# Designs tried in a protein design chat: VH-VL binders against Putative hydroxypyruvate isomerase (Gip). Part 5

Target 1, 264 residues: Putative hydroxypyruvate isomerase (Gip), of Drosophila melanogaster (Fruit fly) (p36951)
Amino acid sequence: MALKFAANLNFLFTERATSIAERIRLAHQNGFRAVEIPYPEGETSDVVSAVKETGVVVSLVNLAFDKSDDQLRFGSTSVPGSEKLFRSQLDATIDFARQVNCGKIHLTAGLFKGGQESDYTKTYTANLKIAADSLRASKMIGVIEPINKYAVPGYYMNSYSKAAGILADVAADNIQLLADLYHLQHLHGNVSKTLEEYKALIGHFQIAQVPHRHEPDVSGELDYGFVFKALQEFGYDGWIGCEYKPKTTTVEGLGWVSKLGYTL

## First folded at step 4 (VH-VL; framework fv_necitumumab)

Design A41 (from A0 with light chain S30Y)
Fold by ESMFold2-Fast, scan of step 4:
Structure A41 (fold): chain C 264 residues (1-264), chain A 121 residues (1-121), chain B 107 residues (1-107)
Amino acid sequence: as target 1 above (264 residues)
Amino acid sequence: QVQLQESGPGLVKPSQTLSLTCTVSGGSISSGDYYWSWIRQPPGKGLEWIGYIYYSGSTDYNPSLKSRVTMSVDTSKNQFSLKVNSVTAADTAVYYCARGYSSRWYKFDYWGQGTLVTVSS
Amino acid sequence: EIVMTQSPATLSLSPGERATLSCRASQSVYSYLAWYQQKPGQAPRLLIYGASNLATGIPARFSGSGSGTDFTLTISSLEPEDFAVYYCQQRSNWPLTFGGGTKAEIK
């Protein structure tokens, strides 16, 4: 198969079900072979059951997070003073990922909420080094994702150049870049040249049309006919996360797959 | 703009401690943007990275030297220092201090001129 | 540690000729590879960083290429001042490691 796609369940099937477990079943029922999921706090056993029942691949799990804290709900990896919390959340996420046979964790950075940015960078780099060792012991990969300010105001990991510098300082082959094309277009643009520049670092892709983060169809800033051919040339063998907001329903919006010459 | 200058004794006896200081001018050591490294070169041989120090005092050392090496930083004097304990003739080398970026690509963009340290009785 | 191997050890050429220097890593260093030039009695000078980016003040005749484990430094047309020792360095993993050097000398 040329390209293969995963349903990101923070975005897809949310109109049909509130539980992650049920969204896994819905994704499977509608032709998806793989899913990306947040850490399913309060429903881990139900999610494990849904994965076993459907046989879907879990291609990415986001780091466990603290929903009660505005800064930490977006991750803990960069937040000064949270190293003990980060270690606990990482261990919980690894344990869950092992249960669903997922080999890749998104190490969400958290928000910059003042103080010195250098303290966040020091915390982030140290925590990523810890993550590299823990993930390696479990034969897993960690990814970091530059996110644009319109989607998450104040998100610490907010540029590709910054991500590359930090990955170089971490110097671990199992800590890689998550290239979300929606975020990439807002942050950097020049998609072909940007993908070429960061190619050696990229371990995961996600897709959505710009500017509204809807289906990767012909109505927007990115030519997905061209982009998908570029990803084939890139030689990426992993699952591509469909992290977009359906214009109507998830199922009604799936026409782009066959129209662009692909299958789920 | 930025200049690095090594200083310290040029001759050290076997089993003693080699002590060097790097003085930075034209830029501040108190910046999260940089790591400050020592690199050595034995006569007629290649380059060997010894270790780095961050402005906070955080260090990392080459495992081949870790048991004998200590680095320290004095931000008030804009200096960082190297100590190598229990030296032998194998520690005879030109010692360089260098600035490395903590950001993208980590390049050693500024180097001291180097100081020759000879370990001999 | 990652072992960096440079070849050839010595490169004997005339001014105006093209020089091609090789650097190989024992495991992937991605694009985290720098090249330095060292003249007798001097500190190393940064030429290339990130495998292919030209450092400030370095002449355009110098170029770098490669990724993963295999890297090349090219000097399109040698000038007299280019006869020196060249070192590659990886920064993918700590400890940082340098190649053994390639000496470019006049024929």
Scores: ipSAE 0.000, ipTM 0.387, lowest interface PAE 18.2, mean pLDDT 88

Design A42 (from A0 with light chain S31N)
Fold by ESMFold2-Fast, scan of step 4:
Structure A42 (fold): chain C 264 residues (1-264), chain A 121 residues (1-121), chain B 107 residues (1-107)
Amino acid sequence: as target 1 above (264 residues)
Amino acid sequence: QVQLQESGPGLVKPSQTLSLTCTVSGGSISSGDYYWSWIRQPPGKGLEWIGYIYYSGSTDYNPSLKSRVTMSVDTSKNQFSLKVNSVTAADTAVYYCARGYSSRWYKFDYWGQGTLVTVSS
Amino acid sequence: EIVMTQSPATLSLSPGERATLSCRASQSVSNYLAWYQQKPGQAPRLLIYGASNLATGIPARFSGSGSGTDFTLTISSLEPEDFAVYYCQQRSNWPLTFGGGTKAEIK
């Protein structure tokens, strides 16, 4: 049918609960049929239980990460010398995704901390090829996401053109582009032409208003009445991640859905 | 002027249930703008957040107390209540009710005067 | 839970002096930090929210600064009514946590 929305639990319901498992229950209680979650280190069994209890779809899981390391906290895919770590994190993430019936993993890139960018690109491309094979065996898709420098200074995957070049080099149909419209507007703009240019590569969408990353109906640079019609014309039939910072509470801000003519 | 007032027994025996009510006047509890909290302060010590309730009945509790705490709301009486089960001397404290914004900042702008609850045999 | 540490535990000053109170979080709380004043026998009173925003009715001599893990409450010139206990509070993560308090007392 029309557009379908998932609650991104790194951003939504954080004011209500510290655990991912409880945020899943809160999302379900408030009408969401789907969620996007980080790898829930330390609470994987609780999250599996919450998914079974609620029946929510888990539309995206972010790659497991090393919370103790400044660079690797944002992912390991691009970081030189990380092949063994990346493979173990990918395996853990695939195992968890399988338990929650999630078919899509966000392969977070990590930070560029100096040295030759070409070394990071070589590492990233090699790791994405490894991921393509592992994910294909599990009937899963991996996505990569260009992220703007104001949100994550030093993030390696910071350009749509860079992403397209790397995806061409990887040459795997199951490694695709995550188009986050908040990041897209900061990095590239020209939403209609950018979506047209990268259409064949895009496998996932996320939304938030620019510049403050609030609800779609908040005043800002993007007209979500127009944007949502563009996504319908695009023919995207997956879940759209609501990756925005609530201006007040998550629940108070949900009026945008019906205001713009949609349902969760 | 919004005013919050705590009420309930000042003395509770060990192992029993501590029960307090907060009465709100000058403003409605049936508003999506606010969450209603209990905060306690043992004599000579700092503040500890216990939990909140939304007018719909949705609650969240401090994990250190979650197994022993329940909150309820009565919108017809403009009141919300706290129950702490299986009390010990460690639960002796001044108990405050407070209004918090449901906004991102989550600030407590109005507090009750506080009620001392002593747990003693 | 996020542990909030306030220093000093006691601050001894005279009226008219500048007071500087510190609050440190065990992990980043961004700017989700509030300050409260508590006088003996009274409920806490909101002074500052969002690290630096002055609450309604609070005198301009109070100001807040900081972000991440390190925060400061400043009273530019102490009035007699400012001698009280001050608490910081984070709301970045649940449960909400308060600092241990700083007591401002007359020298």
Scores: ipSAE 0.000, ipTM 0.367, lowest interface PAE 22.1, mean pLDDT 89

Design A43 (from A0 with light chain Y32W)
Fold by ESMFold2-Fast, scan of step 4:
Structure A43 (fold): chain C 264 residues (1-264), chain A 121 residues (1-121), chain B 107 residues (1-107)
Amino acid sequence: as target 1 above (264 residues)
Amino acid sequence: QVQLQESGPGLVKPSQTLSLTCTVSGGSISSGDYYWSWIRQPPGKGLEWIGYIYYSGSTDYNPSLKSRVTMSVDTSKNQFSLKVNSVTAADTAVYYCARGYSSRWYKFDYWGQGTLVTVSS
Amino acid sequence: EIVMTQSPATLSLSPGERATLSCRASQSVSSWLAWYQQKPGQAPRLLIYGASNLATGIPARFSGSGSGTDFTLTISSLEPEDFAVYYCQQRSNWPLTFGGGTKAEIK
């Protein structure tokens, strides 16, 4: 079918391998043509090698982040006082993305940990403007993702309307909205009308069943038979990230693809 | 394992240029993951960061030394270098090269053994 | 520039004792702090990064804690090889700055 799917390696194949490089090989071995990955700190060379040997497309790289800090492990883009860290992380992520021929970076926002929300918004908007310029120089797109409070309590970018307002203030065509349907259902619902409302802003899709974030064919709130037809009508021609928690194992759960009439 | 090794003259006359090279082995300088730094330590004193260089040639220097410092990188030789102009006795120190991470902390996970540079007539 | 102050300047202890070393920043550095150990005639060795993360190959007796302006390095039970100078380092702001060091010496 017309829709094409990427394995999100923060969620898929984690039961099989700790290293991102090995998860790339596993995704390829199991039929995936594309992957989404976190910045692979400490293994960038191994990941570049895995990408070259498999030939997979890297459709999305998440911004480099600081695992040692509770707030910053979810990103630095909104966090006041982290401007130098954000620039360093963006620089490293762009360099890596070039090495794996990835044209899209997820600019993770970080957590709101009190103080004035307006300070976070000022920091976020300023950092996104900086990112727009740096990414444009590299012919890349940055995406921002509204995330629900059950998945990440305190995540700064937590609303579709908030995202739209900030994107309007940034005013850069290469900074776009990542519509994750799992988060969209929790935050906004009414998938068809929400996709129409935000259509002009959307540059990337991710999928998972609601509420438990499992495979698309698992019983839940979303009818993926209908949703996938809606995405086809939307005209999206990029890779759709499979960002779900396998109910058992990654491989055992892949039956949804053929069941719903698609191929990886 | 990654190793860093400093080289250059151990004695420099006042007003001359101090010039050091760091040779990296067991790992590549040509990576976006790392910034390459020089750090010095006067005898019996603490550590002072001098500056860093990214493999692309991008640099940042300690403001206290910026007017006198230049760093360069040669990715084909897996080396980066430091020049300090117009040296005085205050520049007498052990000079270390070190690898720092660009995406997280500028934590210095590998250091050269250090080379003593004495500024004296 | 952010000034890093370490205390005490000298810590005299016996093997087997617990060591607690302090580091204070003149303004908040969040958790962007590393600790290094330096033995006479040797380069510094990374012990802790991000205030509390143990570096690869470092024994579990070393631990770090703190955030903002106040940080602590703890050695739960001193071994003979732990008598050295310890430095904290911030990377929150440019230029990168180190503390003045704490010398752990045998009593």
Scores: ipSAE 0.000, ipTM 0.459, lowest interface PAE 13.8, mean pLDDT 89

Design A45 (from A0 with light chain G50Y)
Fold by ESMFold2-Fast, scan of step 4:
Structure A45 (fold): chain C 264 residues (1-264), chain A 121 residues (1-121), chain B 107 residues (1-107)
Amino acid sequence: as target 1 above (264 residues)
Amino acid sequence: QVQLQESGPGLVKPSQTLSLTCTVSGGSISSGDYYWSWIRQPPGKGLEWIGYIYYSGSTDYNPSLKSRVTMSVDTSKNQFSLKVNSVTAADTAVYYCARGYSSRWYKFDYWGQGTLVTVSS
Amino acid sequence: EIVMTQSPATLSLSPGERATLSCRASQSVSSYLAWYQQKPGQAPRLLIYYASNLATGIPARFSGSGSGTDFTLTISSLEPEDFAVYYCQQRSNWPLTFGGGTKAEIK
């Protein structure tokens, strides 16, 4: 079983370049065959050019977002009153994903900022149903990600149990769970049993060491020698997102790949 | 860099169809980053949003005008168009085309110079 | 639809004075509010977006503030070229709506 890794460009190569297009070139230059990227507002054509130039796979695009708003910079999917904004952000993200041949979009939830949580759940479920239809028409998958409170205080999608319930209500095969092992360890622990419990829902993996979100070989709570064997046994055949904060620089930290017996 | 230019007849008879085209240069209409809108301004009055079109053909119109308005897009010509049916003197206005952001609805950053359409017999 | 109300309708000031223009929404638009300047015979020009963000190429004397239902455009010291009509626009809900405008005229 061969695990394959994507550079998450929200975290990797940020010390080298401000543009996503240049981070794509840097990832390619350093051996990555795949990348995960935020929606590249203001540079979509430059990013399309960089993808064609390098030949990298774009394995995941995060939903377009409003970086000027504290709540909405973390997504719009759950935020009451955001239906028109969510639809426009989804349309833009799908169009961009088509241009870079990406089949998977992370539907970021946004922050819970008071009021009735049930209103957020109603909005989230309705928006995910809309997303399921739009994505299916484009032959794409949407993923939702439970995120821990230390990384994003107030993030609406904050539990694997909550995610499973909502996915059951949405009842769409193309809306799946993003299992980020950094968040999973903070939220649940018991990685092996948690992966078994939610196996049927999981459509994407991301990795980072706990608690400081550094490289997999950094000292911490997770034994990535064991974890990677568990992911091989899981049968996951997609790209695993390297969504960690380099302890020093991205390139200096890449030794974990060969040290743990893998290639990019 | 990006420029928008309106074109079409300056005179339309009552009950006829008003037809305008916006030509975009310095940027592609085929970008998912943008929605393309028509806005009008009757002489001496304020601005009224008419509708938007996404390059895929998806549209939404001001409910006050929805029954009379159709927008279309031609990505091969880098153009989008407006039709207003059954015009009256109240449709006399300067018509602007404008670019707005699809992922963030909070600005129209480029506008055409506007074209005056007079509805008169 | 969300109704946008601008006040005053007309503002008479001299060059060098501070101008304060108000815009009120009939319901919350959060920060999804833009300000435009229109000179006679010209298209509107974007000044401020997302309530307080200055658009590219716009002089620093222009600033925006507010959130929810109450918004303000401020020009710290009027230049001769600033005498124009100013429009606010909400972008939170369809249909997009504009205020009735405030005309800044020279005293």
Scores: ipSAE 0.000, ipTM 0.430, lowest interface PAE 14.8, mean pLDDT 89

Design A47 (from A0 with light chain N53K)
Fold by ESMFold2-Fast, scan of step 4:
Structure A47 (fold): chain C 264 residues (1-264), chain A 121 residues (1-121), chain B 107 residues (1-107)
Amino acid sequence: as target 1 above (264 residues)
Amino acid sequence: QVQLQESGPGLVKPSQTLSLTCTVSGGSISSGDYYWSWIRQPPGKGLEWIGYIYYSGSTDYNPSLKSRVTMSVDTSKNQFSLKVNSVTAADTAVYYCARGYSSRWYKFDYWGQGTLVTVSS
Amino acid sequence: EIVMTQSPATLSLSPGERATLSCRASQSVSSYLAWYQQKPGQAPRLLIYGASKLATGIPARFSGSGSGTDFTLTISSLEPEDFAVYYCQQRSNWPLTFGGGTKAEIK
């Protein structure tokens, strides 16, 4: 079958609504069959209702986070001294994911705030091993995502080679790589060869044009006509997250789907 | 439980095409969890990976064989197939089909019993 | 391609002895290494994956260790059914490659 696309609600429909529940309804109204969402702290019940009402697939939920903390608002998985917080946030995220029938959680790493990088790596690896067991018990997959320094300065998980090494140490089938093409181009480039090198680790894709993180058909460094053919050849059968900043409005920018030969 | 079984002619003439089919039972080929591979073993020698196919039809082949190999999948019959063109005596081997995980720990957890293909006039 | 070299080619031991089989990669494969057992006339059987993870149904006397370029399969106390050919396989890069095999035979 053709490629399948999910609206990432951290980026899409934010100009129309502040609540995640309303952004789910807007995505559905505009033809999306699937969404990616952050953990909806303070509105979990409303989000469950919106998912039931619309029938959308929730293809990815990001780990619960502490929005009051500069470091932890980007995740807790790597942060030394946060083991109990990480466990609590993971449990909450799994409970929510069950309610919306989501089988995949993005284990956000958090920021490196100085000190010993080896302490972060030790914490990250230990927490991913814990996550592997908890997620496996729930029939879920966890993904980790290398993120570039322009999008999130100081983000701990900032390299595909670092991710591969850590995944080897974790040694769990259900902890996989999230390949975001926007981040991949900034971090490594040479998209075809990078996808080939990391193929067996990849369990999820996200897309955006480089360098400004806009729609796939916006002028930029990536030829999405070619890239989408590469993803079809890769054999990926999951939902591809549309994690881009609308150049104008979300709806006005959706013309790329039909322009590139696809449907939502 | 999952079972794989190879089928096809046991004797092929030099320069002709070797054609084999693997039938999967006890599990579906139409799953994103698995890649389906062919692996061969010449008599008295080690194992050589030939290639894999995903249920969508996506393939990857060993570069040493890429110009001569084609794989296909028929999800309605729960089968996948191998063709090797322009065979020589060097293609004489036991051919195995195998299921590999698509996750990072790519491992062959189920194998067919193997079928001997002899290339001779 | 990554070349996998197994040593020794043949290992002659008695039941009850410890067996140590080596596998060396021409370049680093991290922990993306599996071990298989093959008996005459049979398909290979998965023993170990991820260099050290025991496959389902495999007895605890089998263990794997190593990372990077040097790997070891250990059988703590050989049983009669363990006399077979053993293959290592790397998965760190395409194409997948196997070692030449180590034959464990009765002394």
Scores: ipSAE 0.000, ipTM 0.395, lowest interface PAE 16.9, mean pLDDT 89

Design A48 (from A0 with light chain N53Y)
Fold by ESMFold2-Fast, scan of step 4:
Structure A48 (fold): chain C 264 residues (1-264), chain A 121 residues (1-121), chain B 107 residues (1-107)
Amino acid sequence: as target 1 above (264 residues)
Amino acid sequence: QVQLQESGPGLVKPSQTLSLTCTVSGGSISSGDYYWSWIRQPPGKGLEWIGYIYYSGSTDYNPSLKSRVTMSVDTSKNQFSLKVNSVTAADTAVYYCARGYSSRWYKFDYWGQGTLVTVSS
Amino acid sequence: EIVMTQSPATLSLSPGERATLSCRASQSVSSYLAWYQQKPGQAPRLLIYGASYLATGIPARFSGSGSGTDFTLTISSLEPEDFAVYYCQQRSNWPLTFGGGTKAEIK
């Protein structure tokens, strides 16, 4: 069992191409076997074609979102009054995921913009229960991701303990935790113990160096030589999302893979 | 170039079911990028949204009409349909089918030409 | 449901004049507002979406502004082809709702 890596196309190859479809081709050309992508609004057909042409695995698709709204740009799952929008965006995302044979959707939470937090929690829990049913019908998994305040100020899903409580209330085996190690280090640190505490809930991993969200081998707070061995011991057999900001270019930064003893 | 075309009877008797079909060409309704809607306009009045359908069959209806309305989709024929039960003179309107985005703004970028349905004996 | 109110019901102007059309929502719709133009015997045509974004193929004399509950469609200099009925539409909440329309009439 070796660790296997997916290019997160919100971050990788953005310096080379504006379209997601072309970033898929670039990822494939540079040795990636898998990609993580946002919902590719306005180019779903082109992305389906690029996936079929390259044969890449699409390991994660982020929930469709509204670019025109500051709060909903970051997702709709928790936002009171957007319940119908959430269902519409979920349906669109499931349809697209089916077309690219992706079994996992990141259910982005949206921003807390004031009012009663309990209303957001009720909306979020209800929407996750709806998502569990819809995803189960398509044999898919949904993941929720605690995100740090420096990356997204005001993001509703902002702690591992909050995530665990909500997952317990949802009580669905196909709604799981996305452990992004960049966010985890900012939120809680103590990576080894945090992964141990939440092991039963975790269904997906993403990586980046802390604090600047660059390549795993860049100088920083996390020792990825150690961390990757911990992930191997964890027994994770899915794709690990490379959700980092290239320090220079995506291709120039890929040396960390072989340097740390892995292949894409 | 995407085109939508309504078809169905121009005259329906009171208490019967109104049935309309929209045929889409130049684009596939099997795409999750879009929701497919019906909107109506009584003569000399404004626009009323009736409901939408995704290619998957998932629907949402205007609550004012929900008890009388059903929509269906046939992806093999690239068509979606509307049924309105127990019609009255108040259902007399031009009926439009339209394409909307499933996310972002929900703008209706393509419309059928409209079909006038008169409810009368 | 969110009620959309347009004013005035009728606007009488001459070609070359500036037209200002108002749309008010009963509760905040943020920027989730579109404007449509409808000519007699024709389907509505999308002009503006997201309160201020110009749809493809629409002349630059059309502009939209506003957020929350108060919105404006402006035609900087009316052309003969612009005399039509204009509708606003919100998509912030389901059901989608339209305003009652503003008819732009030539003097």
Scores: ipSAE 0.000, ipTM 0.439, lowest interface PAE 15.1, mean pLDDT 89

Design A49 (from A0 with light chain R91Y)
Fold by ESMFold2-Fast, scan of step 4:
Structure A49 (fold): chain C 264 residues (1-264), chain A 121 residues (1-121), chain B 107 residues (1-107)
Amino acid sequence: as target 1 above (264 residues)
Amino acid sequence: QVQLQESGPGLVKPSQTLSLTCTVSGGSISSGDYYWSWIRQPPGKGLEWIGYIYYSGSTDYNPSLKSRVTMSVDTSKNQFSLKVNSVTAADTAVYYCARGYSSRWYKFDYWGQGTLVTVSS
Amino acid sequence: EIVMTQSPATLSLSPGERATLSCRASQSVSSYLAWYQQKPGQAPRLLIYGASNLATGIPARFSGSGSGTDFTLTISSLEPEDFAVYYCQQYSNWPLTFGGGTKAEIK
């Protein structure tokens, strides 16, 4: 099965446009058939318009978040005392996802800011169970993502083993693991064995070169020629998010796709 | 650009139902970005949040009022409404409708002018 | 519910003076605190959210600070139009709760 790629618009085309809607048009103009986007607060109608106009697939939407708060701008799912806020943000995100025909939401965890970590785990697990029910009603999948400390210091969901334990406690088929290979290499390494160990839980992939989070063909720790063959053998049939920082410009960096034998 | 305007009777008899409507112009209620709230201010008191409604019909209410309050939304008219049952003199207040963000639903950036409702025989 | 206490109830100041208004929460609200201004016969107007972020269109003389339980609204130099009632509001927990207000009045 041929791999297929989505432009992550938190990272791609940011040098060309500030609005998410314009970045959708730019992604489409440059050959992308799919995009991953943050919840587009303040521009949801323009984003819906851009999606309809271009016909792009929206493969992932990140949970709505509070830009004004240090802890919550990275999500609310784990944060004790934010249960009502989480439900509100989830409802808004599901509604938006429905308008753009997106079936998958990234349930961002938020930062651990002291106190008992067990309180965060209890909140996180309870909120994921609530999310499972809400998402199931809309035929959607939620994903959780272990993130490394160099990218987001203090991020609550910081381990694949921790994620696996929580997913087992949640016990919902529609709450799955987002395996970002940039984060995976920093957190675990040994990509082949890590993918094998967590295979049954993984519902989404994202890619970037390590250590600088640039294009897959940039010199670094990961051999994407090998990695992409591993993803094909894995049997993943969803969109792979291109969540990398362009080394120069987004368009100038796109040569890796054809160079590695793929198409957008 | 966005404007909210309350409407409804200014006088309600004790034990009856208080009914108010908020009309939104310059922006759509059918937006996932926003929650729409009612907030009241009794004479000599501070502000009291009553509840919110999302354009899908999802609601939540202040526990102190939950048994007496219902909200509804009419997206075709760009309106949302409040009903308070079994009113008493304690329900005399200026009633405001307000827009909050769905990701930050608690932050009220636009308010109606307010409408005074007096509960008296 | 979280109880919000504002002090003082009344500030009597002259134009050009600095105003400092306090808001205290009965339990931690982190930075989930907003400030509103209300003039007689008018709806409240959002000034500050997230304890310290200035709302759109609000003059730079307004600033907010604090976290946890203790918060301050500062007006660096009072203009005539600033004489109004100010309310703080927490949005850390439901139900949303407001303080009792501080009235800034001309001496």
Scores: ipSAE 0.000, ipTM 0.446, lowest interface PAE 14.5, mean pLDDT 89

